VH-VL binders against q5qx64. Designs and how they scored, part 4

Target 1, 184 residues: q5qx64
Amino acid sequence: MESESHWLWLFNTESGKLSVKLSDTDVFDTPYKPSQLVNIHFNEQMMDIEDATTFQIVSETLEAYPADKMPCAPQNAALNATAWCRFGRPQMPQSWHFQKSDISEWPLERRLCELNSGFDQGLFLILDTDDEFATCLLLSEGMQLSAIKSLRQYHVIKVTLNRLLPATVDLALSAQSNWGQQLA

## First folded at step 15 (VH-VL)

Design g1
Fold by OpenDDE, fold request of step 17:
Structure g1 (fold): chain C 184 residues (1-184), chain A 122 residues (1-122), chain B 107 residues (1-107)
Amino acid sequence: as target 1 above (184 residues)
Amino acid sequence: QIQLVQSGSELKKPGASVKVSCKASGYTFTDYYMQWVRQAPGQGLEWIGWINTKTGKPKYAEDFKGRFVFSLDTSVSTAYLQISSLKAEDTAVYFCARSGRWLFGKYAMDYWGQGTTVTVSS
Amino acid sequence: DIQMTQSPSFLSASVGDRVTITCRASQDISRYLAWYQQKPGQPPKLLIYAASILQSGVPDRFSGSGSGTDYTLTISSLQAEDVAVYYCQQYYSTPLTFGGGTKVEIK
């Protein structure tokens, strides 16, 4: 974890902001609107062990990738992911924005994916998955869905599995490992 | 209280079939995956697979594909494991276990049935 | 498949002793690890999930730690009722796999 101190969830009813108090001087603001959130009927509450663990796992997952290959800071992504996991409103599938892939089954261990809208391709963190859907958090700085619609970084979207593409960064890592074996 | 109650012990001959039931109570059956694990006598735990109780889609470990079949009766919150063409090596205690719900505990098994002993003997 | 190597296979200690069980994964499993306790004639019982989160109702003398490939279950003060076989389990990828188990007995 980034800090040994106990973090706090903050919700400002006036501004509608969900934030994480990391320290007395550091507050992280999530980009999520109240309409995207549930169970936000508080001003301040302590982050629990599951939240802390979520942050840790996501952070470590993202930190495993070369920094220059990631379009976001792992800590920021992890905080937003943690926020969504705790307070995110369940999403209806919006698969129609994305091109179909040849994937019918998604491996559990693949935590990153890409989605292609036909206009753009973005890198996502998979927050949750089952045999039908994946809930994905946009890691890319943005993603154009259409001529008039774009996603902002850390936007969460639910899609069917047949829209998921392997993440380029994962493919690259796999290729490197194979190359290493060939050299051995 | 959350409970998983499994069917009773089974004694079968090689080549026969057995169907083990796992009745869930105390929670919404379709909100949690049901997992199956077996334990041969004096041995460790072995994962057989899971079934999505909402969709009915199963996931099997490779070694269990074919003869092992998961099924559901959601109307009575019951999961079933059927084993066909039983072999002596299938002798084990079979457990059903509910998956957790929290994201990073989703496939941990938080509640277990009492186990069903299946003995295959000629 | 991910192999889980658990050690030791057998452990005998006195009541009040600090007990440590180790589980090593064949690859990084990113804290997708659970610990189970199985007493004789009973089904396994979940103790720890996500490597370090204590399951509700489990005594706080149990704790889990670790990351990457190496994980540890600790019993800070072994009690008589802790006699059991303990298993680690990864749920990072399918198939889910268990460690070989650690039998804990009281001297």
Scores: ipSAE 0.895, ipTM 0.945, lowest interface PAE 0.5, mean pLDDT 95
Fold by ESMFold2, fold request of step 17:
Structure g1 (fold): chain C 184 residues (1-184), chain A 122 residues (1-122), chain B 107 residues (1-107)
Amino acid sequence: as target 1 above (184 residues)
Amino acid sequence: QIQLVQSGSELKKPGASVKVSCKASGYTFTDYYMQWVRQAPGQGLEWIGWINTKTGKPKYAEDFKGRFVFSLDTSVSTAYLQISSLKAEDTAVYFCARSGRWLFGKYAMDYWGQGTTVTVSS
Amino acid sequence: DIQMTQSPSFLSASVGDRVTITCRASQDISRYLAWYQQKPGQPPKLLIYAASILQSGVPDRFSGSGSGTDYTLTISSLQAEDVAVYYCQQYYSTPLTFGGGTKVEIK
């Protein structure tokens, strides 16, 4: 599913629902509540070129992985990532939910990671990194963070880099590449 | 208007040091990384590295680790490049450049300083 | 390191001509690509980021396209003021790397 120039952001002020109108009959609802969002003072707003480009890059990134290794449809993740990049409220780090690693830097090209709460381990899309933090969108269906707290699919959490783990799917693909190189 | 103003050109002998300044205006200095790029005479562009203007943490390309040091004075919105133990091959124009803010344009360099020529000759 | 191979290294064209410059990355860079224009005696100027998005203030005769490893910069109708060296740059991974440049002149 590629974005089209007529896709529209919809915000229903009564329900507090942020959505994407894909066609006259198709509306995609994001899971975000108004308290998680900013700049939502509209009923209907055209997607701009940056929104369309975000959708395209995220879709292509996730489509490069085998479909049976991804816990979600790439297009659904891309729509939610685009919504969060445009309307997501800046977050404070919540690293305390996750076990530490030895990592202090993260390669820019690694767009996926895993986080381990001690209760669960989830696959995330990295929306942004800097030298301190990563902003991560949950791709897994859900993730238990503590005895009483869970993170729902497509929700976003910010952590210090020393909580990031290499994604299992990237480690498997790297192993396949090394085999290919041995055959050459 | 966003503007990056660099210090004036320098003529140096081998073994000396130089410190190039880059003063930013027209935006919140600590919201954007500052990058440094080298252009030797008649040659293309070469990335030296960047510095996080909020934390002061630098990242250098491998060939520039050691003698090249980035620093900041956030009170005057200024980034610095210091090159020690200058060699003839350090002769170049040195640019500062601001990173973009949008996630998929981050690290494209949207505004550039005018460049500082450093000449190292015996 | 990601190598950026830019072609041609030099071209000469008439005002009004369509000009195409290509840039090939040594691996998939997922549209994390910028184009710069450097006029004589000036710093580089950002033209395009994310492979295809024009920077504010850039004339619409400039366009960018491509994905994966292959990217192009197109000037739909070359103007006298477009005499410059053009560079591509990937920012998919560190170190950030530039193409070797394309010098564009008017015949």
Scores: ipSAE 0.686, ipTM 0.874, lowest interface PAE 1.5, mean pLDDT 91
Fold by ESMFold2, look of step 15:
Structure g1 (fold): chain C 184 residues (1-184), chain A 122 residues (1-122), chain B 107 residues (1-107)
Amino acid sequence: as target 1 above (184 residues)
Amino acid sequence: QIQLVQSGSELKKPGASVKVSCKASGYTFTDYYMQWVRQAPGQGLEWIGWINTKTGKPKYAEDFKGRFVFSLDTSVSTAYLQISSLKAEDTAVYFCARSGRWLFGKYAMDYWGQGTTVTVSS
Amino acid sequence: DIQMTQSPSFLSASVGDRVTITCRASQDISRYLAWYQQKPGQPPKLLIYAASILQSGVPDRFSGSGSGTDYTLTISSLQAEDVAVYYCQQYYSTPLTFGGGTKVEIK
């Protein structure tokens, strides 16, 4: 893709700030703190084909949903997901923030989920999952985790599969399909 | 440098069992899933399943649940496929293959064993 | 289960020709698609993953494209050593599934 071919990772080695230069006039700042990122030793670096592919996959995934059901612009989520997939530090599970469910299996094709802290329920993009854990990027504007702790939009948390809930937007789409079938 | 070396060809009678080994070298064995694929004579490729080499938890395609069992010996970086109650239709070349590690290529199979021919004949 | 349909099943072309193989998924697989080359008596070899990313060591005459349900493998200039069966494979959902293969021969 032409646009992804011109995009550059920008890293300020003094402050630890990671950004994407989209054009000569547009810079997208990621929200990640230096402690959340791996060690980065460049000032500028061209996005490679894997970065561009991550951006395309996440953008297309989120663009498939009605815009009024998404709490963010798909492209903003895709830029942050691309940054995290490439530069995010491996996460320890933090399941204790979230209420348990009976789910023990999660289909690979379900790319969205919700998590419930008991204080809030947020919509997340699943970046990765295996037979034990899911790595989730917050799409909602923010999410209270406890009386004194919150998670900011686009920040990432890792949980055991038994914390995942089906996303409301996916349930609504299934229900709409079922209604149409019943009425036909 | 990365290699998957499988055990030799097997000739078996119906009802017998076979255990195919796949020894990995040149990388950290537990960082990558191991997958199993078969190919009947003159036919295409068929996914059997995978095993998480870190946890030992397998996942099988539906048609292979039961008689097909994956296992590991991580001390020698080796994955195993055991097939019990062999049938003539199990005659095939069996491949092990390593999953990729990059998230959006994670289940593409980047390195393959040489294959193990299992022939089931009376 | 996601079914993968390759076309053509067989093709014959001259050295230097551009060869195009297509793969259609029964549903959107969001670029979770790999291409493999298999020569007789050998295991498959990964050519392309994520629909368009060339595996290390694969000649740049191979390329992949596509999104959604429709994907293409292209050999820009066919060589004698490219005689093989080519398979696509989706890894969007389990079970992982392969296309039926495309046998490529030299005229």
Scores: ipSAE 0.739, ipTM 0.887, lowest interface PAE 1.3, mean pLDDT 91
Fold by OpenDDE, fold request of step 17:
Structure g1 (fold): chain C 184 residues (1-184), chain A 122 residues (1-122), chain B 107 residues (1-107)
Amino acid sequence: as target 1 above (184 residues)
Amino acid sequence: QIQLVQSGSELKKPGASVKVSCKASGYTFTDYYMQWVRQAPGQGLEWIGWINTKTGKPKYAEDFKGRFVFSLDTSVSTAYLQISSLKAEDTAVYFCARSGRWLFGKYAMDYWGQGTTVTVSS
Amino acid sequence: DIQMTQSPSFLSASVGDRVTITCRASQDISRYLAWYQQKPGQPPKLLIYAASILQSGVPDRFSGSGSGTDYTLTISSLQAEDVAVYYCQQYYSTPLTFGGGTKVEIK
């Protein structure tokens, strides 16, 4: 999915849209509002090597999963993840929306997680994590948090680690690998 | 200018304890993880673990759990590695190293201390 | 644990030569790879992170490439000051692990 040409960040002050120019004919729009973004004082800005690398890593991470088990296209998720990593405003934790898990420590290699609000359960990409918090990007098409509140796809939320659940897709892959080894 | 300055060489007997210090300067100490790596004479690099300088929570490699303890004094931007019940095989140069900040370089080590030689000999 | 295998363990080349060091991970590490240079009597120095990003201040004769399990460090034109041991390191999962190192010397 790597472009032979350099991609450009586009920010339209009138519409408040942050976009990625992939080609002369292909522009990707992120769902993020200006209030969710920082350092957006530009019209056009060339992606740097870290942005490009972010896209590659996230894209490759998501492409490793079966397409039929993913609620989004890896490219779209990767572009939004890249946008957030570059321009996303740091979030305050909002853990209270989600049920507690038995997780005390989150493995570094786990890039996907699920969160359960009691109303719904969603699949997330972990953008950043430490020993206290995880910044998560919603991959599911949507997620209901309450009777009156819902998250849209690619919404970014910060939560404590004890809210994280293993992703069902990871559990399935682990089970398959173990079975394959037993059959070999 | 970013610097990590470690304490001087140590000569210890088996069973003794040693505490190596790593003083950071030129950046906000609590914004970056501190990692510890050792290198036995003529050998490669071995990761010991890291410590979150903000929370103080350490992560150890399995082989280093128990006798190796990370600690902090944030007031002087210093990280410490204490090794108890020293063994001859603990003879090595011990490095502290700052973790990178960028998300996908977070656990790469961008700045290193000069190293502290710990020699364990009878 | 993820095992990192470097090749070769020793390399002797002439000034100006193109030098290539390879690192293979026991599993996919998704470009969470760094390269270090360690000169005699000195601590390691970060050269490359995220598999291909050159650390600030590092000469552009150094480059990194690769994905999945296979990664490469390239010195386009070997210089006398490049005599050192080079290490790859994965930070995809804990414990962080290093390759065995590649000693580079000048003929």
Scores: ipSAE 0.889, ipTM 0.944, lowest interface PAE 0.5, mean pLDDT 95

Design g1
Fold by OpenDDE, look of step 15:
Structure g1 (fold): chain C 184 residues (1-184), chain A 122 residues (1-122), chain B 107 residues (1-107)
Amino acid sequence: as target 1 above (184 residues)
Amino acid sequence: QIQLVQSGSELKKPGASVKVSCKASGYTFTDYYMQWVRQAPGQGLEWIGWINTKTGKPKYAEDFKGRFVFSLDTSVSTAYLQISSLKAEDTAVYFCARSGRWLFGKYAMDYWGQGTTVTVSS
Amino acid sequence: DIQMTQSPSFLSASVGDRVTITCRASQDISRYLAWYQQKPGQPPKLLIYAASILQSGVPDRFSGSGSGTDYTLTISSLQAEDVAVYYCQQYYSTPLTFGGGTKVEIK
């Protein structure tokens, strides 16, 4: 894998695919449709320092978790997250798909969350959050929202904070840290 | 073009109240958080808190809860910091600062007011 | 709360020198780190955010690096106008916290 500084955004107008050229032989395809994207009026565009930094931050964030506890490869998630941060169309909230939680304030340091639709529960990466909403990228290999609707991996959805649940992986890590302190 | 202009210096007695204003221009006021930071004479920077300019929801550091109150007048793109029951220890320069919403830059303060000196003396 | 420790507290160097300031966080802050420059009688000025991104308008002699808990601000060639106090700041979690500052002077 080449340095992020040499990566290229690729948009194919015929296929409608947004991709990242990582090397001469390695191209990563995002799952996003043209309708989900903005500012895609290019064939090739150099990834800038902000994109590269986004990728690094997300990658490092996800790599901090045990691989066996993550439903996706950190690199793939990071590339898609970076793509969305750069080209993703702002989403309208779709909170009604998810069960309410008792969360009224979300800690900034929690970059992962879970959402429960009543049919399924999925792990998400938080791409953006304020005191009202969170924009979340699905890390799980799909998530059922209803009997007839499902989300695909890396789908981005915006929800109110009161739908967010702590990620199981975070709770586990916290428990381990506390246990270690008690034993020390 | 982007500018934060704060109100003038204040001299107050202990127990009094002060209200510092921060007027923003050159950008959409409600698209950014407003941060408040103070600096005592010869000391470092201390974060007081922020306010969401869109919703009006404040976040205070624990040490500043109670006597420090953020408010907004979005019609004139102005944020306010009110300090009640002033103490000598409140003597400092108070800054407002804009912070963005983007993932990696969120809460980095990219534009600052010139500062407002608040002196509390008997 | 996340503690930010800057070193050194004071630095004196000559014009043209390479200057490095270090900031250590009490925990991993995942590059949510900013550097500020404050000249006497002025408000702080943002130099770098996200640990390594140079703010627009800032001279390229300034650079930031680091990850995890350890971060550095580097001035490749110190200039007279760089005399100031420099602060690191984490925005990984609330409360936002600043380092103690590094005063940079010219010999």
Scores: ipSAE 0.838, ipTM 0.931, lowest interface PAE 0.7, mean pLDDT 94
Fold by ESMFold2, fold request of step 17:
Structure g1 (fold): chain C 184 residues (1-184), chain A 122 residues (1-122), chain B 107 residues (1-107)
Amino acid sequence: as target 1 above (184 residues)
Amino acid sequence: QIQLVQSGSELKKPGASVKVSCKASGYTFTDYYMQWVRQAPGQGLEWIGWINTKTGKPKYAEDFKGRFVFSLDTSVSTAYLQISSLKAEDTAVYFCARSGRWLFGKYAMDYWGQGTTVTVSS
Amino acid sequence: DIQMTQSPSFLSASVGDRVTITCRASQDISRYLAWYQQKPGQPPKLLIYAASILQSGVPDRFSGSGSGTDYTLTISSLQAEDVAVYYCQQYYSTPLTFGGGTKVEIK
């Protein structure tokens, strides 16, 4: 479940396919198209310590939730999050797919959110936030965005903070643990 | 070479104000948040807050809201901390520090200014 | 607010000794932890971020470990230039908070 020193990034310069070699017999393919990735100029490259740490943090974050509450294997989400953090191309915001919320600030410790397109409501891992935007990786298996457009699992979308909803799994946990504390 | 150079020490009376500058060089100023940290004499480190150098939006620790104001002059890659209505308890060394760029280390402080001593005495 | 409890408050050790400093968070901080070294009269210097990643230019005798609430900074072989105060800091949530510091001296 933890990355080891032998994990390698693999990039096929002809097909544009980014993968992780986990062992001599195990290769994990990422779902990203070449147009979603930065220019990659290697065929093989060792994962660095930041990559390994990203994998650990995301795995542990998702493993803190009961498995029946997660729509994905934490390790698969962690591998794709690591790939995107290292090689993902910066995204233009696409907030117009999602219904607005009342939220104007987002606590750093909320690592999960939900977005509602009016067609679907999906669970996302937050990769990054700033004062205006959140970069979100879809954990749910597919999400319809409009009549003709869907977002595939592990794909990344950037939205303004006022589209974020608290994750249902976090609301259930806080309802059981609430002692009356409330701060910004 | 990444550097943060702060303005010189200040001696002030209670009720006055002070403005500490932090000039950055060796990197793209607007790519990194600037943080401010206080260290009272003989004491540990205390986070004051940060400012997004791209948008100018600050975040303050609760105890520092009001009298502590962050600002920027991006044309000269400089961040400022202004403290109004100075109290004796504001006597401290004030540091600026750059946030990291890697997402899971973004709020660790990878480069620090040399510190500016502000002394408030009657 | 997440409180960081650092121990010991100070220690004295010989050159070559293995030194261990601990930092305990009041909540799980998921490896969002940094370690800083502050030598007398100087600003803090980042040693480690994300609990275990060594900052560029930091000697490899420094290492960090831990997860959840408990974290450790280790100096495998203390040197004279390591005399300093060491601070941990969490950045899991705002406000960012520091441990109380550990002063390390040479016997």
Scores: ipSAE 0.622, ipTM 0.850, lowest interface PAE 1.7, mean pLDDT 90

## First folded at step 18 (VH-VL)

Design r4
Fold by ESMFold2, look of step 19:
Structure r4 (fold): chain C 184 residues (1-184), chain A 122 residues (1-122), chain B 107 residues (1-107)
Amino acid sequence: as target 1 above (184 residues)
Amino acid sequence: QIQLVQSGSELKKPGASVKVSCKASGYTFTDYYMQWVRQAPGQGLEWIGWINTKTGKPKYAEDFKGRFVFSLDTSVSTAYLQISSLKAEDTAVYFCARSGRWMFGKYAMDYWGQGTTVTVSS
Amino acid sequence: DIQMTQSPSFLSASVGDRVTITCRASQDISRYLAWYQQKPGQPPKLLIYAASILQSGVPDRFSGSGSGTDYTLTISSLQAEDVAVYYCQQYYSTPLTFGGGTKVEIK
């Protein structure tokens, strides 16, 4: 984790871009607009231990899946998840975009889900869940939500638990594991 | 200052009931789950479950379903644990503990009550 | 259910010694791990969460590390006030589970 302690948050007040300086030569741009962000009072700020920990947890979670089953590089998803966890503006639920399921509980250990808008079905990383809602970050390249709206990769949406579907990639892994334990 | 103050120790006979209270102060009660943990004499810690203080929805460990009931009075920032049909094996110190706020620490228990000793003698 | 195996169950060390306590989960818990200190007659106190993040107000002689199934708590220079039982706890999945504890004494 020492490499994460050298990373810097960068915010360009003129362009409104939130970025991570990974090294003198590598800068990673997040896709978020300033209107989606809060708590930015800097042009440059060191990542703290919570940021580094978020990055590591998300990276390790996604790296456990076969690369050919994932629609994104784990590191890119982890950087954006870290940015959102630190600076993302709280979301209002937007469950109406998605078809309902029978699910009333979601196991804590299920960190991935899928959502179905009726137009498209996308793979999401769950950033947070409680007994009512899940906050989900899109891993798929894009997802049509309605005739006129789409959700872009790495953007975040909040939904009630009864919109969550088991991720297809977890079903493949559960063929080698006890499926009932993973869903309970 | 964040503080959880529990009700006093109880001496009970088998078959009786007990209700332990846990009064929170120094923070917004409904923003944090409340967890319950017990510790039998000379033993380690055992998770009983939690309650979402915003919704009142409990989650119990399997061994504690039935006789153990969580409840809330949010008007006085208080969580309760009621144990019915007490058995000798329920003799323990019962702790309430607040969940953390940050999602990757959310179910770590960042503040604990002082504990309530429940003694069940035959 | 995730079983947490904590080692050693007991240790005795001198003031100033480096102390290491280990905790092994029965499956990957992805750093969803906390460490607690319980002094005699007191409730547990949170020392570390997310495997490595020090709780506010905890002395920096305490540190945590690990990933996957294997985690450690380190006290870099044991002090007399560190006499306690130390517990790990996973919160990766329900039911939440604790290690069996490590009793630390001054010899």
Scores: ipSAE 0.726, ipTM 0.881, lowest interface PAE 1.3, mean pLDDT 91
Fold by OpenDDE, look of step 19:
Parts: C-alpha cells; sequence; structure tokens
Structure r4 (fold): chain C 184 residues (1-184), chain A 122 residues (1-122), chain B 107 residues (1-107)
C-alpha cells in the first residue's frame, strides 16, 4: 500500500460514491451514501495529515488483535473509519435497539465494544465518545437489530454509553496478560 | 482570536476556599472540553481533570476528587475551578486549557490560559 | 495509571544542534501523545499531537515520531528561542499524565 500522503478523496456526484484513491490502479470504495455524508462538495481532494493519522492509528489498533478474532480486514475498516471521521454526518442516538450493559463508566482506552440488540451481537469500533454517547462503526459482517432491520458492515450508529459491552477480544487479551503476569 | 483569560492571583489561608475563573473567547465555548492542569513551584504539570462544556459533566483525577469542583457559566463562556479546604500542598499555578474536537487529538490541549497562582500560607 | 518517563531531564546544546527528547509510556498508548513547550513564566504551548502532527503555527524544525510505548520529540536545529521545558503527555486513558519534563538550555 502506498503512503497515505499520496491518497486522494474521490467523490462521484453521479454515482454518489465516496472513494479513496490509494494508487493509480487501486481505488477503495466506501459503503456510505451521500445522505450519510457532509462536506462532500468536491470531486477530488488530497487527504490531510489528520486523515492519514486517523488511518494509521485505527489500522494499528485493529492489527494488534489476532486476525482470526477480527471479523474484518483492518485496512478496510481503517479506510472506512477515516472516511467517516472526515465526512460522516453526525448521527442521532438510536440506543433503543440495544440492551443496557452493567457498565457504569466506559474506559477511554477501550476502542472496541460490542452491542447486543437481543437478536444479535456485533463488534464495533468506537469513532468518537463523550460523557453520554459513543459513535460506533460496525466491524462485524452484519448485525440484526430487529426482526426486520439489520446493519451492514461499517455502518455507523450512535448510542448511549450504557449500551456498550466490553469486546470479547479485549477480555481475552486481558485474561492472557493477567495469566502471564501470574506465571512470571 | 482564541483566548483563555484566567482570574488573578490568590493568597489564602489553610482551610479556606478559592474559585478560579477561566473566560474563553474567539470560539464556540460549548464545542470544546475545558481541561484543568496545575503546576507546583518548580515542578511538572499535573492533570486535575476536565469538564464537558456542553453537558457540564466533569471528570476528575482520583487525587483531586472531593475538594476540587469544576463548574460553568456558559452565558459568559466561563469555566470555574473551586478548591475547598485548601492545603499548603495546593500552592501552585492553575491552568485552564481547551482541548479539541478531533478524536485523536481530542484531549490534547491546544490553547491555554495564562495561569492563576494560588498560594496557601499560614 | 500510565506513567510517562521522559529523558533526559536536562539537555544543553548549541544553536543549530539537533536535539532529541524521548518519552516512554508504561504501556502502549497508540500514538495518543502530545508534546508541549513551556517557557519561563508562560503556560505550556502545544507543539505536537497524535504523536507526529505539528500544531498550527509551530516551526517545522519541531517534529514528533514514535508508536507503541516509545516517542521522540526532535528539534532539527535548536534556536535560542527554544530554551524551555518540554513535556510529553498521554491522553490514551484517564487520568491524563505528563512526563517529568526536559529542560533545554543553550551552551
Amino acid sequence: as target 1 above (184 residues)
Amino acid sequence: QIQLVQSGSELKKPGASVKVSCKASGYTFTDYYMQWVRQAPGQGLEWIGWINTKTGKPKYAEDFKGRFVFSLDTSVSTAYLQISSLKAEDTAVYFCARSGRWMFGKYAMDYWGQGTTVTVSS
Amino acid sequence: DIQMTQSPSFLSASVGDRVTITCRASQDISRYLAWYQQKPGQPPKLLIYAASILQSGVPDRFSGSGSGTDYTLTISSLQAEDVAVYYCQQYYSTPLTFGGGTKVEIK
């Protein structure tokens, strides 16, 4: 993959596609619709240093997990996360789809979470958080929200913090680290 | 231009209270967190906590819970730090600082007040 | 809590020298790292955030690098006006924590 410094945002007004030009021969298409995006009044523009940094941090964050435990390719997730961070329209909270968790306070360092709809449970990347809400990007291939509604991979949803569950992959890593310390 | 202007120096007795103000200008006050940091004489920087200027919810470092209280007056774009039951070890320069919106720089402090010296002496 | 170990505590160099300050976190902080400059009698000034992004208005002789636990602030050509104490700060987790600082002086 070429350096992020040479990557370009592409928006096609006819097709409504937001893409990342990674090279002359490699273009990555985001799944986001124009209605989900803001500030897309361009055909082509260079990624800025924050975009590049977002990609790098998210990629590294996801690559730290075992590949067999991740439901997506870290690079694809990072590209979509970067796209959303740059152009994503602020979402209205939709917490009613998800069961409440027993967590009183969400740790800042937890970048992954799971949400349970009662129909399904999905793995999410937290794109933004404050003292009340988290904006989450679905990493799982899909997630059923209700009998008639489902989320697609990389869909972004905003929820209250009391809906967040610890990610199974984080719990596993924590357990391994604790065990290692006990053996040391 | 963006500015944070803090209240003047304070001299207090042990057991007294002090309230430091930080007035923001040049930007939308409620769009950014306000951080509080102190620096004892000749020492390094110590994070006290932050307050969400939109919701008013504070976050305190464990060592500062109880006696340190953040508050806001959004009508005048001002954040406050109140310290009760002052101790000699509270003697320091107290800074307010704005932190940004971008997720991966959200808690980096890009604009600082000039600092308020609080001296606690018998 | 995440401990930030900054080194050296003191650095004396000549104008034009390349200066390097290091900061080590007690755990991986995933580039959630900022660098500040504090001159005497002044508040800290943000230099770098997200480990390597230069704050607007900061001279390009300042640069940040690193990942995981190890980070570096570099001044490519030290200037007289760069005399200050420099601090690293992690914002990966709460509480936010600072390094102990590096005092930079001119010989």
Scores: ipSAE 0.889, ipTM 0.943, lowest interface PAE 0.6, mean pLDDT 94

